# VH-VL binders against Proteasome subunit beta type-11 (Psmb11): the designs that were tried, part 10

Target 1, 253 residues: Proteasome subunit beta type-11 (Psmb11), of Mus musculus (Mouse) (q8bg41)
Amino acid sequence: TTTLAFRFRHGVIAAADTRSSCGSYVACPASRKVIPVHQRLLGTTSGTSADCATWYRVLRRELRLRELREGQLPSVAGTAKLLAAMMSCYRGLDLCVATALCGWDHSGPALFYVYSDGTCLQGDIFSVGSGSPYAYGVLDRGYHYDMTIQEAYTLARCAVAHATHRDAYSGGSVDLFHVRESGWEYVSRSDACVLYRELQKARSLEQELEAKACGIYPEPATPQGARECKELFVEQEEVTPEDCAIIMKTETM

## First folded at step 14 (VH-VL)

Design y08 (from x03 with heavy chain D102E)
Fold by OpenDDE, look of step 17:
Structure y08 (fold): chain C 253 residues (1-253), chain A 120 residues (1-120), chain B 112 residues (1-112)
Amino acid sequence: as target 1 above (253 residues)
Amino acid sequence: EVQLVQSGAEVKKPGESLKISCKGSGYTFSDYWIGWVRQMPGKGLEWMGIIYPGDSYTKYEKNFKGQVTISADKSISTAYLQWSSLKASDTAMYYCARLEYEEGWYFDLWGQGTLVTVSS
Amino acid sequence: EIVLTQSPGTLSLSPGERATLSCRSSQSLVWSEGDTYLHWYQQKPGQAPRLLIYEVSNRATGIPDRFSGSGSGTDFTLTISRLEPEDFAVYYCSQSTKYPYTFGGGTKVEIK
């Protein structure tokens, strides 16, 4: 899984791959990993799809109840705290769920990281899932707050596409969302492999143009053959419940 | 059986006070919102307001605010609708309904209705 | 306040015919993707309303398959595929997306 969100001048971008890791070799249909919580709120999900769906169902219910009582639209921060509190109550069920919650409220665009241990962090850039380290590598190089909308879209697509290329558990398509003051908007779905190829071509062209401008004629790199995106059917090794225990132990030293 | 049972029909004069009841059974009454709906003779359904019996939080439709009082007694699983001074225009059928909020946001259970007739 | 407009006001049909009822909202009833709080209630003469369809297309418990709901955003439809004698009643659409909750004016399905 690769999901990301980042805050910029024109709101929040959220993007995710669509590969579903169904424990069984059965090609699970494309999963939506960016989930609408409210007209102004989006959540990204990493973890078991069933568990994430349940949390968001409960979250939506609670938000409706608050709306009925308070008569106000939910704040992004308030929603993040609520989700964190909900997850914290189920500490010990070995549910590893990481989410990025983003939205636009009276305070403007906001982005939060929420983890199943009750961690709730506000920030400008978050990526969650097995592909997140690769996504961060791209985001850290390209991100700036004053990006244009087009730059932001391109950055998000690039980050997910690169992550899906490297991460065995990410793939399919790239879903892109934009949270604006008026609410969230679905921007596009693009094939991750096609997108990655296009990005590589664009980079090669830029490098050629730069090389030409600098008078350095690089020898034509022999087109290394279009390696067929072999669907690496990575046999999902059954992550035995024991392997999730290891990641929690390292922070207490 | 899960049900809402309302009090019987009322015939009153203008200026009189009235309190009608809606009793829930077969479920945890305090955990579900109760809405009130008015239906004037030969007319449609009108939303009046809603109450959460657990803490007695109440919200009124603007047209009914100050005209009626919605209350609940969770100890006896009963919601109430009351008038301090009835008008002829209050002649209507009144329904209580339970709000389902776990599987959706709709009224899944209705009382049988209480007919209120106000005549001189 | 969200206004729900139902049409037609009266629908005269024979048993066995298809009934199509419309409900239009003055505003979008979408609260989030997948959550549209438009519902249909049936009211028979001298009875309380009964839930038929919740959230656009879900049949309530005990509701026959001949009842179906559809629509999105601001336009919604209740369909009765084959009218049974017991289906002659008033049908109300209702929204709970925004407070105050509101009802349509109703459509009376009567025997021709």
Scores: ipSAE 0.643, ipTM 0.848, lowest interface PAE 0.9, mean pLDDT 89
Fold by ESMFold2, look of step 17:
Structure y08 (fold): chain C 253 residues (1-253), chain A 120 residues (1-120), chain B 112 residues (1-112)
Amino acid sequence: as target 1 above (253 residues)
Amino acid sequence: EVQLVQSGAEVKKPGESLKISCKGSGYTFSDYWIGWVRQMPGKGLEWMGIIYPGDSYTKYEKNFKGQVTISADKSISTAYLQWSSLKASDTAMYYCARLEYEEGWYFDLWGQGTLVTVSS
Amino acid sequence: EIVLTQSPGTLSLSPGERATLSCRSSQSLVWSEGDTYLHWYQQKPGQAPRLLIYEVSNRATGIPDRFSGSGSGTDFTLTISRLEPEDFAVYYCSQSTKYPYTFGGGTKVEIK
């Protein structure tokens, strides 16, 4: 499984492979790992698909109940807090869920990582799954906040395609989503193997043209360095007894 | 058996007060929203408002805000609809209904209705 | 608020015929992908409404398969494939996508 999400000037990108696995073998490659929560919010899936589907169903119900009371949906941060509270109340279930919430609301583009231990982090880049080390390798070299939309799409496709090439549990197609101010959109689904080969051909051509501009075909010089996000911060909201009671009562019913 | 049972028909004069009831049984009453619906003679259905009996949080449809009061007593599993001063135009059938919000967000359980007649 | 417009107002048919009822919404009833909160209720004379179809096309428990729903976004249809004597009633569409929740004006299906 390889999932990623990153925040940039024009919104939030979410992408994932489609490989589905059961036990010791790989099954259907058409598995959906980026899940709409509502029209302006996406979540990634990690862990078992049944556990993730259950959490997203319960989350949607709670969001609708809060919309009914408040007249509007919670912010991305508020939704992340709610999901973390739900997971904290069920710590004894030994569930392992890592989710990136991708949205846009009054606070602008927002990306939160939520883990089943109650961890809630805001950041610019997250990748999760067995393929994430390979995806991070690509993201670390190409990411900057001021990317154009096409640069962001290419980066996401490249990162997931590379991960599917190296990770046995990732594969199938690359799903790509973009969250804008108006809401999320499903951008594309591309065959990961075809995409990987096309990206490798483009890299070879680029390297060839760079060598011609230098006037010789030497080995390229060592890279100068990498650019990283300067700041990441986390907000740890207090979980009230009423939040837990509401969630538990809803689950019982 | 899961039920909503409403109080009986009422015949009133303009200016009188009235409080009709809707009692839930066979389920945890305080955990479900209850809505009130009016059906004027020969007319369609219209929502009046909803209440969450667990904390008595209430919302009113704009045409009914200030016209009626919706309340609940969760200790006896009962929701109420009341008027401080009835008008002849309040003559209608009144239903209570339970919101099923775990899957489809529809009203799955309806009371039998309470006919209110207000005549001079 | 969301306005639901039903047509026709009255549908006069004989038992065994197909009934097609329309409901049009003033705005989209999609809350999220896969969640369109448009429902159909049946009300027989002298009775409370009962749920027939929820979320566009799902039959409620105990509803015969001659009832079906379809549509998307703003345009919805209830179909009764072969009318039975007990199906002569008023049918309402309803939305719960956005508060305040609303009903359509109803379609009366009556015996010709």
Scores: ipSAE 0.670, ipTM 0.861, lowest interface PAE 1.4, mean pLDDT 83

## First folded at step 17 (VH-VL; from y04 with heavy chain T28S S30T D31S)

Design b04
Fold by OpenDDE, look of step 19:
Structure b04 (fold): chain C 253 residues (1-253), chain A 120 residues (1-120), chain B 112 residues (1-112)
Amino acid sequence: as target 1 above (253 residues)
Amino acid sequence: EVQLVQSGAEVKKPGESLKISCKGSGYSFTSYWIGWVRQMPGKGLEWMGIIYPGDSYTKYEKNFKGQVTISADKSISTAYLQWSSLKASDTAMYYCARLEYDEGWYFDLWGQGTLVTVSS
Amino acid sequence: EIVLTQSPGTLSLSPGERATLSCRSSQSLVWSEGDTYLHWYQQKPGQAPRLLIYEVSNRATGIPDRFSGSGSGTDFTLTISRLEPEDFAVYYCLQSTRYPYTFGGGTKVEIK
């Protein structure tokens, strides 16, 4: 699995491969790893597809209930905290779920990492899944907050395509989403292999053009400094045990 | 059996108070929302409001806010709709309905209705 | 407030005919992808409404297969493939995507 999300000037991009691994069998139908949570919220998922779907179903239910009670649209931060709290209640279950929750609320675009152990982190770039190390390698080189929408789309596609090329557990297609102020939009689905080839060709052409242009003395672009990711430790407000009454109707099979 | 049973038909005069009931059975009453729906004679269905019996959280449709009171007694699995002062225009059939919220977001169970007639 | 408009107001048909009922929403009823909270109810004279279809296309328990729901966004349809005598009733659509929840005005299916 390869999923990623990053925040930039024009919102949040979320992207994922579609290869489903059913245990030892690679031949599972294409799975959606970017999951709509709300019109303004997307979640990326890594882990067992069934577990992830269940968590998001429960999350959606809780968000609907909150909307009914509070009459407010869910905040990204609030949703992330809720998800983290929900997962933390089930720490004893060998659930390994990593998610990137992204959206646009009154505070603007936001991105959170949420893990099944209850970890909740705000950040600008997250990638989850077995392909995430490869994706980060691409993202770290190309990411800047002020990138254009097209640059952002290209970066996301490139990161997932490269990851799928290297990661045996990633593949299929690349789903691309854009979270805007108006809500999330589905941008495209592209074959990962085709996309990778196209990107390689484009890079080769760019390198050729640069090599041709470097016959003229281009002044060295000064590396703009890596702004320190301030780890905003969101203080775990003590969720009172009463809020954990998520009645999982265990369907007794 | 899972069911909602409403109180019987009421005939009242303008200005009188009225409280009708909706009793749930066969399920966890406190775990499901109860909505109220009005149907005037020969007219369509109108949403009135909703209550969560577990904590008595209540929300009204704007046209019914201040006109009626929705309440619940979880000890006897009963929801209520109440008027402090009835009007002739309150003549209608009133239904309670249970909201399913796990597999969907719809009213899956209905009471049989309570006919309220307000006449001079 | 979301307004649901049902059409036609009255549909006169014979047993065995196909019935097509429309419900149009003033706003999109999509809450999230895959979650559209439009439902259909049947009401017979002197009876409470009965759930037919939930979330656009799912038949409720015990509902015959001649009933089907379809649609997306703002346009929704209830279809009765072959009318049975017991199907002559008033049909309501309901949205629960946004509070307040709202019903359509209803479509009366009557015998021609």
Scores: ipSAE 0.564, ipTM 0.800, lowest interface PAE 1.1, mean pLDDT 89
Fold by OpenDDE, look of step 17:
Structure b04 (fold): chain C 253 residues (1-253), chain A 120 residues (1-120), chain B 112 residues (1-112)
Amino acid sequence: as target 1 above (253 residues)
Amino acid sequence: EVQLVQSGAEVKKPGESLKISCKGSGYSFTSYWIGWVRQMPGKGLEWMGIIYPGDSYTKYEKNFKGQVTISADKSISTAYLQWSSLKASDTAMYYCARLEYDEGWYFDLWGQGTLVTVSS
Amino acid sequence: EIVLTQSPGTLSLSPGERATLSCRSSQSLVWSEGDTYLHWYQQKPGQAPRLLIYEVSNRATGIPDRFSGSGSGTDFTLTISRLEPEDFAVYYCLQSTRYPYTFGGGTKVEIK
């Protein structure tokens, strides 16, 4: 699984791969790992699909109850804290669920990391799942708060596509969402392999253009053959709890 | 049988006090919200307010705040709607309804209604 | 406050005919993708309202197949495919997407 979210000037981007491992090692090509919680709230999910769906169902119920009682729309922070509190009650159950909860409320766009141990962190960049280390590698190089919408879309696609290329447990398509003030929007679904190839071609062209501009005629790189996206039937190695979330501490400079 | 049973019809004069009841049976009364709905003669349905009998949390609609009191006695699975001083304009059918949650809230169970007539 | 407008106010039809009732919302009733909280109630003369359809298209227990609900966003429809004599009643829509919950003004289905 590879999911990511990051906050930028124009809201929050959320993206995820669509590969799901069904208990019988059959990769279901079309699982939704970005889950709508509210018209203004999205959650990404890493863990067993059934468990994640259950948590979000319970979360929605609680949010509806709060709305009934308080008459207020859910805040992103409040929702994150609620989810964290709910998960904390089930501490000791071998439930490894990592989520990035994002949305737009009266305070603006916000992003939270929530983990099954009750951890709740606010931040600007989060990636969860087995592909998250690869996604962070791309995000750290390209992320800046003042990105254009197109740059943000490209960055998210690139990060998930690269992660799916390296992570045996990620693949299928890349779902892209944009949280705006008006609510979340579904942006696109793209084949991860196709997207990765396109990105590689684009990089090669850029490098060629730069090399031409610098007067350095690089020798024609022999087209390394289109490595067939081998459906790596990766044996379900027991995802150790450590693989569920890499939290990069944004050093406050 | 799961049901809400309301108290009988009332005929009152302006200025009198009134308390009508809604008794739940066949389900956990403290686990469900109870709403009150007014229907004036020949008119539509109006939401008045809601109560959670489990903790007696109560919320009123703007038009009914201060005009009526909603309460519940969980020991006898009964919700109440009361007026301190009735007006002729309070003449209506009053329904209690159970609020059910299935991904969203809706009224799945209704009392038979209590007709309140206020006349001089 | 969300306002629900039902139309027509009165629908005069004969038994066996198709009835189409509209409920329009002043705002979108979508809470989340796939979650829209519009409900339909039937009220017969001298009786309490009865749940007919919940969440746009789900029939309540004991409701005949001739009743169906549809719609999205702000526009919703209750359809009675073939009117039976017992279907002549007032129909109300209710939204519970946002508090306060609000009823429509109702549509009276009467015999022609």
Scores: ipSAE 0.806, ipTM 0.914, lowest interface PAE 0.7, mean pLDDT 89
Fold by ESMFold2, look of step 19:
Structure b04 (fold): chain C 253 residues (1-253), chain A 120 residues (1-120), chain B 112 residues (1-112)
Amino acid sequence: as target 1 above (253 residues)
Amino acid sequence: EVQLVQSGAEVKKPGESLKISCKGSGYSFTSYWIGWVRQMPGKGLEWMGIIYPGDSYTKYEKNFKGQVTISADKSISTAYLQWSSLKASDTAMYYCARLEYDEGWYFDLWGQGTLVTVSS
Amino acid sequence: EIVLTQSPGTLSLSPGERATLSCRSSQSLVWSEGDTYLHWYQQKPGQAPRLLIYEVSNRATGIPDRFSGSGSGTDFTLTISRLEPEDFAVYYCLQSTRYPYTFGGGTKVEIK
């Protein structure tokens, strides 16, 4: 599985491979690993489909309840803290779920990493899954906040496609989403093998042109895994009895 | 059995107060929102407001805010709709309904209705 | 406030005929992808409303197959494939996508 998200001048990009997580015994369609939460918020997934579906159902219900009471949805940060609090109530169940929340609220584009142990981090770049070290390698070289929309799309596609080539558990197609102020858009689904071949062909030509201009034969590129971003710390909210009661009530329904 | 049972029909004069009830049975009363709906004679359904009996949080439709009071007593699983001073235009059928909010967000359980008649 | 406009106001038909009821919303009723909170209710004289269809197209428990719902975004349809004598009633759509929740004005299905 390879998922990534990054925040830039024109919003938040989320991208993922589509390799099925149903295992080798049952024919399954390509899976969606970028999941809408509401009109201006997306989540990525790196857990089992059943666990992810339950968490997103509970999250959507809680967001609707808060909208009903308060007249507006929580911020992306508030949603991230809520999700972290919900997950913290189940730490003893040995769940391993990681997600990146990608949205646009009153403070502009926002990106948060949430992990099932209650971790909640704000940042500009996150990649999750077995393919993430390879995706980070591409992202770290190409990312800057002031990218154009087309540069951001190209970077995201290349990062996932590269990861699908190197990671046995990633593959299929590359799904690409873009969160703008008006909401999220599903931009494309592109064959990962085709994208990878185009990347390799373009890099080979670029290296040949640079070598001829400079008289040097460049070294092959290597994948990178950094797992560092602009902001690594987000103060976690304390789990309340109300949060735990909501989660337990959901399980009985 | 799962049900909402409302208080009986009322005949009142303008200016009088009234409190009608809606008792929930057979389910966790504090776990579901209760809404109140007005149906004037020969007319359609109008949303009045909603209450969460667990903490008594209420919201009113703008045309009913300040005109009625919605409340609940969770110890006896009962929601209330109350007027401090009835008007002839308050003559209508009043329903309570339970809001299912897990995934559907629809009214799945209705009371039988309370007819309120306000006349001189 | 989201306004639901039902048409026609009255639909005069005979038993066995197909009924088609429309509900049009002033705004999209999509809260999130896959979550469209448009519901249909039936009300017979002297009775409380009864849920028929929830979330556009899902039949409530105990509702016969002749009732179906369809539509998207702002335009929704309730269809009764073959009217039975007990189907002559008033039908309301309800949206719960955004507070305040609102009902349509109703469509009365009556014997011609």
Scores: ipSAE 0.585, ipTM 0.809, lowest interface PAE 1.7, mean pLDDT 82

Design b04
Fold by ESMFold2, look of step 18:
Structure b04 (fold): chain C 253 residues (1-253), chain A 120 residues (1-120), chain B 112 residues (1-112)
Amino acid sequence: as target 1 above (253 residues)
Amino acid sequence: EVQLVQSGAEVKKPGESLKISCKGSGYSFTSYWIGWVRQMPGKGLEWMGIIYPGDSYTKYEKNFKGQVTISADKSISTAYLQWSSLKASDTAMYYCARLEYDEGWYFDLWGQGTLVTVSS
Amino acid sequence: EIVLTQSPGTLSLSPGERATLSCRSSQSLVWSEGDTYLHWYQQKPGQAPRLLIYEVSNRATGIPDRFSGSGSGTDFTLTISRLEPEDFAVYYCLQSTRYPYTFGGGTKVEIK
């Protein structure tokens, strides 16, 4: 399982793979790991499907009770604290449930990590699941708060796709969600294997174009110089956030 | 047996006080909201307000704020609707209803109604 | 405050006919994906309302399958596929998506 979320200037991004990591009571070819909680709030799932479904059902009920009493929904921070308290009351039953709450409230875009032991952390980036170390590698290289929306989408897609390549328990498709001030939006579902293969092709094509720029045969229309040769010798085979951007650009071509 | 049982019909004069009751049984009374609904003769249904008997937290609809008092006594599983000074326009059928929020957030359990007649 | 407008005000039909009742909301009744809190009640003279349909399309316990609900967002329909003599009553929609909760004005289904 690979889930991630990050906060940036235009909101909060949540993304996840769709591989079914364990059986559920309902036959479904792919699992949803990013779950709407309400109009302006999403949650991720990384524990058992039954545990997560139960917690979100209970959470929604409690949020509605609070809305009835207070006239408005709790903040993302308040919701995170509520979820942590609920999990703490049932501590012996759900030892390995982790979630990221992704929302937009009066304080702007907000992101919280909640773990079944009662841990509640605020942050700008979280990745959870067996694939998260690989997702963090991509995120750490490419993340900045002031990303454009398309840069953020590309970063999230690349991070999950890379994780599905490296993690045996991650795969299927990449689900991508975006939380704006007006609420969340389901942006896309892309085949993870296809996306990763396109990333590898873009990396290989870039390397081939750099080799041609330093090649023997004539290239009168191509600018050349020591810089192109230097870039060739420094280039890496590993997927990077820049490689993900190249793939996104080729998809639009 | 899960039920809400309301007090009997009332015939009153303008200016008199009245307190009608709604007793819950067969469920955890303090764990569910109770709403009061007015139905004027020949008219539709109007919410008056709601109460959470567990802590007596109450909300009133704007047209009824200051006109009635909603309360509960959790020790006897009973909610109340009260007027300090009745008006002829208070003549109506009054229902209490429990909010079901474990499944679908609807009012599934209703009292039988209390007819209040105010005439001079 | 969310206003529910029911139409028609009165529906005159014979037993065995199909009844279609409309409820339109002034605002979307979607609280979250998959959670639309629009309900239908039946009220016979001298009786308390009875729940028929909850959350748009789910029949309450003990409600015959001739009753069905549909719709989304702001537009909702109660359908009685084949009217029985006991179905002649007043029908109300209720929303519980946003407090204050509100009823529609009612549709009276009467024998023609």
Scores: ipSAE 0.666, ipTM 0.853, lowest interface PAE 1.5, mean pLDDT 83

